# Designs tried in a protein design chat: VH-VL binders against Probable D-xylose utilization operon transcriptional repressor (gntR). Part 37

Target 1, 226 residues: Probable D-xylose utilization operon transcriptional repressor (gntR), of Paenarthrobacter nicotinovorans (Arthrobacter nicotinovorans) (q8gal4)
Amino acid sequence: MDATSKRLTRTTVASQVRDFIVMEIAQGRLPLGAPVREMEIAAQLGTSQTPVREAFRELAALGLLESRIHVGTRVRQLAEKDLVEAVPIRSALEGIAGRLAANNYHKHAEEVRGSFEAMKEVAEGGDRRVFAAASTTFHRSVVRAAENASLLRAWNALGIEVMTILAMASSDIPLDDAAESHRPIVDALEAGDPELAEHALTHHVAAYLPATAHSNGGVDAAVQAS
Key: E = the ipSAE of ESMFold2; O = the ipSAE of OpenDDE; V2 = 0.75 times the mean of E and O plus 0.25 times the DockQ between their complexes.

## First folded at step 13 (VH-VL; framework fv_tarlatamab_arm2)

Design t2 (from s7 with light chain Y54W; at its last look DockQ between E and O 0.43; V2 from the best seeds 0.00; counts 0 for: pae E 2.02 > 2)
Fold by ESMFold2, look of step 13:
Structure t2 (fold): chain C 226 residues (1-226), chain A 122 residues (1-122), chain B 109 residues (1-109)
Amino acid sequence: as target 1 above (226 residues)
Amino acid sequence: EVQLVESGGGLVQPGGSLKLSCAASGFTFSNYAMNWVRQAPGKGLEWVARIRSTKNRYDTYYADSVKDRFTISRDDSKNTAYLQMNNLKTEDTAVYYCARIPYKDFLHFDYWGQGTLVTVSS
Amino acid sequence: QTVVTQEPSLTVSPGGTVTLTCGSSTGAVTDSYYPNWVQQKPGQAPRGLIGSTWNKHSGTPARFSGSLLGGKAALTLSGVQPEDEAEYYCLLYYGGAWVFGGGTKLTVL
């Protein structure tokens, strides 16, 4: 098979650049507020600047990068306000996802259960960044199980991956407890119970709100439970 | 420097038994899941078995082709993983590699040993 | 009887770009399967390149990148070098067990 028939299109290269940058941010190799240069990314990935510009536009639309005239492009400085604003929307979207996914679970059980098992496995190591990534993978598998492209698109637009990773990195919740807090979601889906699944996801974050964080409860609960 | 050194390979008759060792150095062995992967001559890689970190869990997993014949184990005091192979068959002839999965960098197969050859023939 | 499928062979010119794919008989490959990529050169032990879809091992050259593409895991080499001639295996995580693909022989000429 000729390798030239397997070469990626420009659009596909741009999506790979986007995913690379997201992972660099998530892993802390590209810190919040750090400058991001098109030429440097292009050189690092062995590609032209065109797909990198396309990726930058997509990441800016997702709220992960920002450009300021005469200052340049940087990783956006995410703050508590961003989390507080996103939590009610995330809760609503994931609640809907749970209700829909319960009807489709049989087709997605391997994926959802597998991502739950991975989350439990990484919790044993105590690395909060790795756990946050595994938790985000689990929630994405549930949203995929809803089989609703509009819902997944809306969910993706919230920047959940980066916010979850950063929030968990700042949390002191025991990771084994955090992993186990997802079991009611899996149980509701396995039971095929849409109302229970919706409830489990909608209130997942709120169940772990510390009493001392009342005014910021949505943010703290989302961070601690996701 | 991370090192994984397999040993215990050799020539064995069908129906026989053999125990492979994987000696580890350069990292905190108790924090890692350990795997055995094999490669028959001229063929691709086949995952054989996995044992999770001893300090967290001791769950073991096996490929269907070796289930009930092979047993993976570990001794964290010796930084060593083992593969006990019983009732060996000619199709078990392969180079056996030991491989590591870190819990701290997502699920990766990051380091591999150099392998030890097991030959099952009369 | 889960099968992980890769192209048996691919050819690329030095400096070119090539993408290897990794499919699952059970359906679309997502990040939930934690795709890994492993390189093996003739007469050598395998070497891990990428895990968890995107994550490079510290010694993995920048020209290698991992992704998800159209329901498959993908390994892209941009600016291929002669030393990249090797066999490339993917493997997928199925909740405790791993399954290797059949491998792709990459020829650089």
Scores: ipSAE 0.496, ipTM 0.739, lowest interface PAE 2.0, mean pLDDT 82
Fold by OpenDDE, look of step 13:
Structure t2 (fold): chain C 226 residues (1-226), chain A 122 residues (1-122), chain B 109 residues (1-109)
Amino acid sequence: as target 1 above (226 residues)
Amino acid sequence: EVQLVESGGGLVQPGGSLKLSCAASGFTFSNYAMNWVRQAPGKGLEWVARIRSTKNRYDTYYADSVKDRFTISRDDSKNTAYLQMNNLKTEDTAVYYCARIPYKDFLHFDYWGQGTLVTVSS
Amino acid sequence: QTVVTQEPSLTVSPGGTVTLTCGSSTGAVTDSYYPNWVQQKPGQAPRGLIGSTWNKHSGTPARFSGSLLGGKAALTLSGVQPEDEAEYYCLLYYGGAWVFGGGTKLTVL
């Protein structure tokens, strides 16, 4: 098997490992601050350590994992400051995503609608972490619908999964209401209205992030600028 | 131990009606969506219907093949899900399984019953 | 109508590795479709293996793993055992409804 094929396979496996770890974090199986061991992940996934290490590097670059000398690799603990700084960026990126996705929605309607319905379904369960994961899945589906790889990379780099988990954990908003708050986004996309979609997403991100993120005016400024 | 036990299957003529039951035990029934899945003899699995408890009502979904003929319901006080089947057709002949999906966890089919056979024949 | 597609049959040797795939007619399969895998052995009721792309059920052997591969959901068996001979079904979630694939018959020879 040609070196190129092996490399492609490794990259694919590493990507899968990355996605797995992200899901583990989103689902709360890997708590914030929890240690992550390469060998354990490799064993769980039935792969070698090499692709896992690569995935760890990628996740570290994305800010989801952190490695410290003599401590090892852990799930990053996001500080409040991190959330505050990330909110206006997220808002902007998702606004762009909404605008672009509105033009491509017909290709992605099932995924977006499906993820929306799934989010509503888990909302009744009352588990905020599970809901956070479903919410992230929905937002990711919208970003994917934008069909912009650079946008997706930038969005992923913000660590949306962790941010959303923290936001939901600190919020008192009923999950059913939180789920329903996404409806305007879906409606805008279904209408094929780029401006409405951008507005819906920007406002959504601004409104449902931790109150501490609002205090610094950054979110409001981002919303007003959009 | 988690158990799902289907009952109510049998022989019925085309155009007839039958009501299946799925008795659940070993878990908090209200925390799970209940599904019916059927398998015709020698064929694959087909999803039939799902019911989830909400704060105000039950949320139900149906496959197009059974829509308007079948009704899924549940009684959380009895830990039982039901499938009312009306206007039965020969193509409805199958083993009917009930399966749960937790909505306090990620969407997945974790437990299945042993199934009950429904035969629609003249 | 949405169609979920699986390999009709696959053969693998004991101790070998095999990957089953699950595709959607609507486009690339992602975690938004909450891919599930169900095993059914002859004469038995179905058994859930994997949910939500990656999540193994408590009774699922470690040799089973779920992933996304090339726009499809994938189930990989590493170190296949004779007892793994079965029909494997994938399920995708479409806005409240579930759609089964046609199933893959896995033969262990």
Scores: ipSAE 0.411, ipTM 0.756, lowest interface PAE 1.5, mean pLDDT 87
ESMFold2 (binder alone), look of step 13: mean pLDDT 90; pTM 0.928

Design t3 (from s7 with heavy chain N31K; at its last look DockQ between E and O 0.12; V2 from the best seeds 0.00; counts 0 for: pae O 4.1 > 2, placed apart)
Fold by OpenDDE, look of step 13:
Structure t3 (fold): chain C 226 residues (1-226), chain A 122 residues (1-122), chain B 109 residues (1-109)
Amino acid sequence: as target 1 above (226 residues)
Amino acid sequence: EVQLVESGGGLVQPGGSLKLSCAASGFTFSKYAMNWVRQAPGKGLEWVARIRSTKNRYDTYYADSVKDRFTISRDDSKNTAYLQMNNLKTEDTAVYYCARIPYKDFLHFDYWGQGTLVTVSS
Amino acid sequence: QTVVTQEPSLTVSPGGTVTLTCGSSTGAVTDSYYPNWVQQKPGQAPRGLIGSTYNKHSGTPARFSGSLLGGKAALTLSGVQPEDEAEYYCLLYYGGAWVFGGGTKLTVL
């Protein structure tokens, strides 16, 4: 296998490792502040340390892990809080995106509708992690449809993939229902109704994110402010 | 393994008709949009048409150069996409490729066929 | 009519770095145009490299990267290899239709 193939494989494995760790955190098997060791993760997953290290770097960049000299890598103590704080921001950004996208939907209908249908199909498979990725893809398509680079940058900075994975991991909502919950967004966009799209997105984000995000009132405040 | 195999190319006179086929295998055909892209001899690539399956209907788009002359279609039960070409012109001479676009991740052309040659000549 | 513009040709030394650009006559290229990059070697069918500005296909070497640069889509090759000599096409999405650029002939000398 050429060096290129190995690298691609490592990247894929790293992504899987990342997802695994996120799920461990989401389900409480890796508590906040807990040490995370590359060798242990590698052993658990039957992989080498290289992709694990890459995953650690990515997770550190997302703010879920932190590495300190002589201490090693740990789950960040404030990771959950950070995610909770991001919910109202996400809601607001996606609301804006929906409003803008409604005016541009005809240019982006294939991406948005396609990702919606794909998400529904993935839901049938029953894998919550795969569903989370599909959901993220859908939401990204909407943000792209807004044709606002600043908005997209801000949205990307929130780590939506991680948020969604955590949300899906902590939720008991059937995936079919989760998928269907996106329909109002699509319908609003197809209708070319900016206000309806904004509302649909804002409420969707508020409703289907981790319950912990709701407890701090931040999501409700964001919805009310919209 | 993902495979796209074009067929149906050949020699045709101006004003004639030809129907191309793209047989797909190795993936769930209905989950992908199918495209036709052509390349005239010694020239660049030109997008021709796209078809995507929806729950209720097929969504199709065409390049202006082929609009109202070409019809893209698909049979998901046969894992095959088609390009009906009518009123062919000499400028339609090209290798015709089929390419898929997955929509589960990002809009991108990830797999291409080997192409089939269409020659329009008197 | 929308026109997508690429450099007709570029030359780079083995191990060097080169950036190909893709511009739109309609204005600045953004992520909303879903820039794609396709490689074609002589006598071969095209091969997808990059989709949606940044996303590499399976099999795309790590030395390839997509970006937005100066209102254009860009493909950067870092550590160019002799086998990278090919024609490179960009595609931009315009509401259901795709438009190819004229292609860039990359020569590795």
Scores: ipSAE 0.024, ipTM 0.599, lowest interface PAE 4.1, mean pLDDT 87
Fold by ESMFold2, look of step 13:
Structure t3 (fold): chain C 226 residues (1-226), chain A 122 residues (1-122), chain B 109 residues (1-109)
Amino acid sequence: as target 1 above (226 residues)
Amino acid sequence: EVQLVESGGGLVQPGGSLKLSCAASGFTFSKYAMNWVRQAPGKGLEWVARIRSTKNRYDTYYADSVKDRFTISRDDSKNTAYLQMNNLKTEDTAVYYCARIPYKDFLHFDYWGQGTLVTVSS
Amino acid sequence: QTVVTQEPSLTVSPGGTVTLTCGSSTGAVTDSYYPNWVQQKPGQAPRGLIGSTYNKHSGTPARFSGSLLGGKAALTLSGVQPEDEAEYYCLLYYGGAWVFGGGTKLTVL
């Protein structure tokens, strides 16, 4: 129905703008700290400023944009400290996701395996930002398999794509090895073992810490203490 | 700049064989997965086969409709991908395109060849 | 067998907005399926428009945007131009294999 199509495009336009901006940040086309202007985004996407403004508010709530009156809106200057603070939280959320997903895996197996295969495929290209997006897609598929909307919302609020890029930038791991390091997660889910899946995800996410953070008394000790 | 040129199409009888070539230029061929996609006359597009880059030991993937009859291969020294088609059927009649998935792009087909027509008829 | 479903045809007036959808027989379409959109005009090779759900190919006009909505991938054209009259294919990744939808013929009045 044409009326339904118009209504869907109205509500989805803000979501499309949001997702566009996230990808531009993740891929470096919108650098950290760069100004982001509503009118320019609206012109680029062929839309009015209203859905762009809505997307900006959502991205600010997600911690990817910041806006100050008379200064304007810009991509947040994320740093190693942000990664060090976020990893334990992400680790906890993904641990819970793994435990829940292990019980639901049969319904989501094709999607999770598919995103693992995609990660291996993009790794051959050698682009760390493209790989970070594929890795985030894999982790999101696991979080979706948990079938917990509150968990997915909390997980999304951490700015996962950008944090993954920061982690990859601080690591020299070959991308094929990075992709393969996700296999224990898939294996645990296929076994239907909640504790093993939680452990595999928690351990994997801890590897996102930069090496310098480990030498400074790193997250491993804090995670073990919890 | 980037060009993909298919060749080797033609008329063959059912049960026959044909080998298609995809000559690549304007990019570092060895870094790209190469794909074959076909389009029967008046019909939509159908993915046929993929071969991964040299870095990944040339892993291959096939659509169910062509498994065990078609073989995708590549020669990176000649910047060329191939599709060996055996035991051809009238249902294989199509324009065959080659396409690439870039090493610095997302999973998508960014460049396509012009296509080569394969007609299976007796 | 896995089927990717698109509207067979859609009509839109110049300057209008239209959304093409892409569904999977296996369930909801998510970013895990890496939705691609491809345009094809008569007598021409296909042209990639969007990959990985949201990412425009170089040279894709700003009026094209990709999204996920209602458990389907979507291609939205805002401010449709006469030259947008074409067939549009959705393409989904199933862990090694790709499956095309049947295509949507877009008519611009």
Scores: ipSAE 0.593, ipTM 0.803, lowest interface PAE 1.6, mean pLDDT 84
ESMFold2 (binder alone), look of step 13: mean pLDDT 91; pTM 0.933

Design t4 (from s7 with heavy chain I101L; at its last look DockQ between E and O 0.52; V2 from the best seeds 0.00; counts 0 for: pae O 3.1 > 2)
Fold by OpenDDE, look of step 13:
Structure t4 (fold): chain C 226 residues (1-226), chain A 122 residues (1-122), chain B 109 residues (1-109)
Amino acid sequence: as target 1 above (226 residues)
Amino acid sequence: EVQLVESGGGLVQPGGSLKLSCAASGFTFSNYAMNWVRQAPGKGLEWVARIRSTKNRYDTYYADSVKDRFTISRDDSKNTAYLQMNNLKTEDTAVYYCARLPYKDFLHFDYWGQGTLVTVSS
Amino acid sequence: QTVVTQEPSLTVSPGGTVTLTCGSSTGAVTDSYYPNWVQQKPGQAPRGLIGSTYNKHSGTPARFSGSLLGGKAALTLSGVQPEDEAEYYCLLYYGGAWVFGGGTKLTVL
């Protein structure tokens, strides 16, 4: 089996491990600050440590994991400050994504609509972590619909899963309302209106983040700048 | 222990009606969506319908193949889901399973009944 | 009409590794489709194995794992056992409706 094939398979496995860990975090099975062990992940996924290590590196680069000497690897504890700083960036990126996705929506309609309906469904369950994961899935579907790899990379680097979990945990907004707040985004995309989609996403991100994120004017500035 | 028990299956003529029941036990029924899935003899599984309790109403979805003919319902006080089947066709012949779908944890089909056979034949 | 596609049949040796795939006619399968895997043995009712791409049910053996692979959902069995011989169905979520794949018959020889 050609060295290239092995490398490709390794990269694929590492990506799968990464996605798995992200999901574990998003769904609360890996709590913020929790230790993550390479061997345990490898055992759970039935893989070797090598691809897991690679995944850990990637996740560390994305800011989801942190590694400290003699302490090991842990799920990053996102500080409130981090959230505040990330909000205007997220808003901008998702605004761009909306504009681009509106032009490509027909190719991605099932994924976006499906994720929206799923989010509505889990909202009734009342679990904010589960909802956060579903919300992230929806937003990711929109970013993917933009068909811009650079945008997706930048978006992923913000640690949206963790941000969303924290935001939802600190919010008293009913989950039903939170779910419904995404409707304007879907409607704009379905209408094929790039400007409306950008606006809907930008305002959504700004409105449903923790109030502390609003206090520093960063969100408002981002909304006004868009 | 979680249990799902289907009943109400039997022989019916084309154009006839039948109502299936799924009795649930061992869990908080209202916290789960209930699904009907059927399997024709020697064929694969086909999703039929889903019902979820909301604050104000029940949310229902149907497969296109049964839309406007079948009605899914539930009685949370009885821990029972139902499938009213009208205008039955020969192609509706199948074992009908009820399956639980949690929406508080993840969207996954975690428990299934043993099924009840519906035969539509002249 | 949305079609979910699976391998009709796969064969694996005891102790081997096999990967089943689940594709969508609408495009690449992602977590947004909430891939589920269901096992059915002959003469038995279906049994849920995996939901939401990666989530194993409490009774699912550790040798089963869910993933996304090449734009498809995937079920991997590592260290296949004779008792794993069964039909495996995938389900994808499409905005309230679920669609089954055609199923994969896994033979353990």
Scores: ipSAE 0.055, ipTM 0.647, lowest interface PAE 3.1, mean pLDDT 87
Fold by ESMFold2, look of step 13:
Structure t4 (fold): chain C 226 residues (1-226), chain A 122 residues (1-122), chain B 109 residues (1-109)
Amino acid sequence: as target 1 above (226 residues)
Amino acid sequence: EVQLVESGGGLVQPGGSLKLSCAASGFTFSNYAMNWVRQAPGKGLEWVARIRSTKNRYDTYYADSVKDRFTISRDDSKNTAYLQMNNLKTEDTAVYYCARLPYKDFLHFDYWGQGTLVTVSS
Amino acid sequence: QTVVTQEPSLTVSPGGTVTLTCGSSTGAVTDSYYPNWVQQKPGQAPRGLIGSTYNKHSGTPARFSGSLLGGKAALTLSGVQPEDEAEYYCLLYYGGAWVFGGGTKLTVL
């Protein structure tokens, strides 16, 4: 009898529940501060409460949900401080994703191009929340093209869609220009250039940091103080 | 209330032409992409064509089965989308629906017309 | 050519739970394909239920939910009612163009 060789599983039920909840928050169907109930989520998704509890625990650990004894679980109020803290992490993860995805791009080109086209279509509607969702879908398609399950899991855990909504709220950039700003990422991937793709993603993500958050200190202040 | 009303269907010989209209009301038509979807008798739905809003230069997209024979267009001043169908074939026989993509609920085909029947037969 | 695949038919008892799936010939279905679900009852025009994988249309009953499951888009109906007997189409976005699945005939008995 041979030892069983196992492949890493791509998605668990709990991770699917987590992704659903993140999308509900991002789309405003679960408002910031609103209560979230395990039984209602389980019923809605046709699953037991066990994976829902795991998703709640994970989201609470990541700061998207809050649980308090005797008051229950709610969507956490997120602030610009959370954006400032998360952007460097997102930049690093997406930089790695771009480098890896450049090597795999031809297997994922339809998906990545399609999500880029969707962003351009969404931009014409003028709704910044809808655009944030389409932008997140594009970035997720690039992270999927990296073919690294651990990276995708880490990226998903950051609540990128909520972060993108916060960043878009602090900017008046026309949405058509915001969509077009993703073209260098697509170009680098189509060229199969890992270093260029890493650079394009790292700098693209860093540009979402709002000017108000920049002026309040952080990494720049530490550099200046040295 | 949102309404989409198709018209212009009828009986046509193979090789003939028809122009369908989709009259829209109850929403700001110029903000929406408009689509044509068809359903052959006893068959499933097939997407046919899409036209985007004015902001995107009315960019158009077609299913391979109708490309170069069908032309989608719109007149925002009349709140109407059109499908010009040329060189019709018997396999184009179907009920033709128009449908919209919502302004604030991306890529959600939310409202559909009641359809107009096109029959291509000798 | 690109094919979107659905179960041809499914049967469920009133009050039961059923999941319809939607697969792509090009690979795993993800949120990049913006899965939509459309209901069509006999003799009626189609009706949008869900777009962008998860987003319910206004008026879609709470018992309907959308998801991604096992590399496919999924429509789950919990607590099925007799009026849910219909044909259900998914459609996927391929960068400008849409492709419908063949439809699933849901029988409630």
Scores: ipSAE 0.554, ipTM 0.787, lowest interface PAE 2.2, mean pLDDT 83
ESMFold2 (binder alone), look of step 13: mean pLDDT 91; pTM 0.934

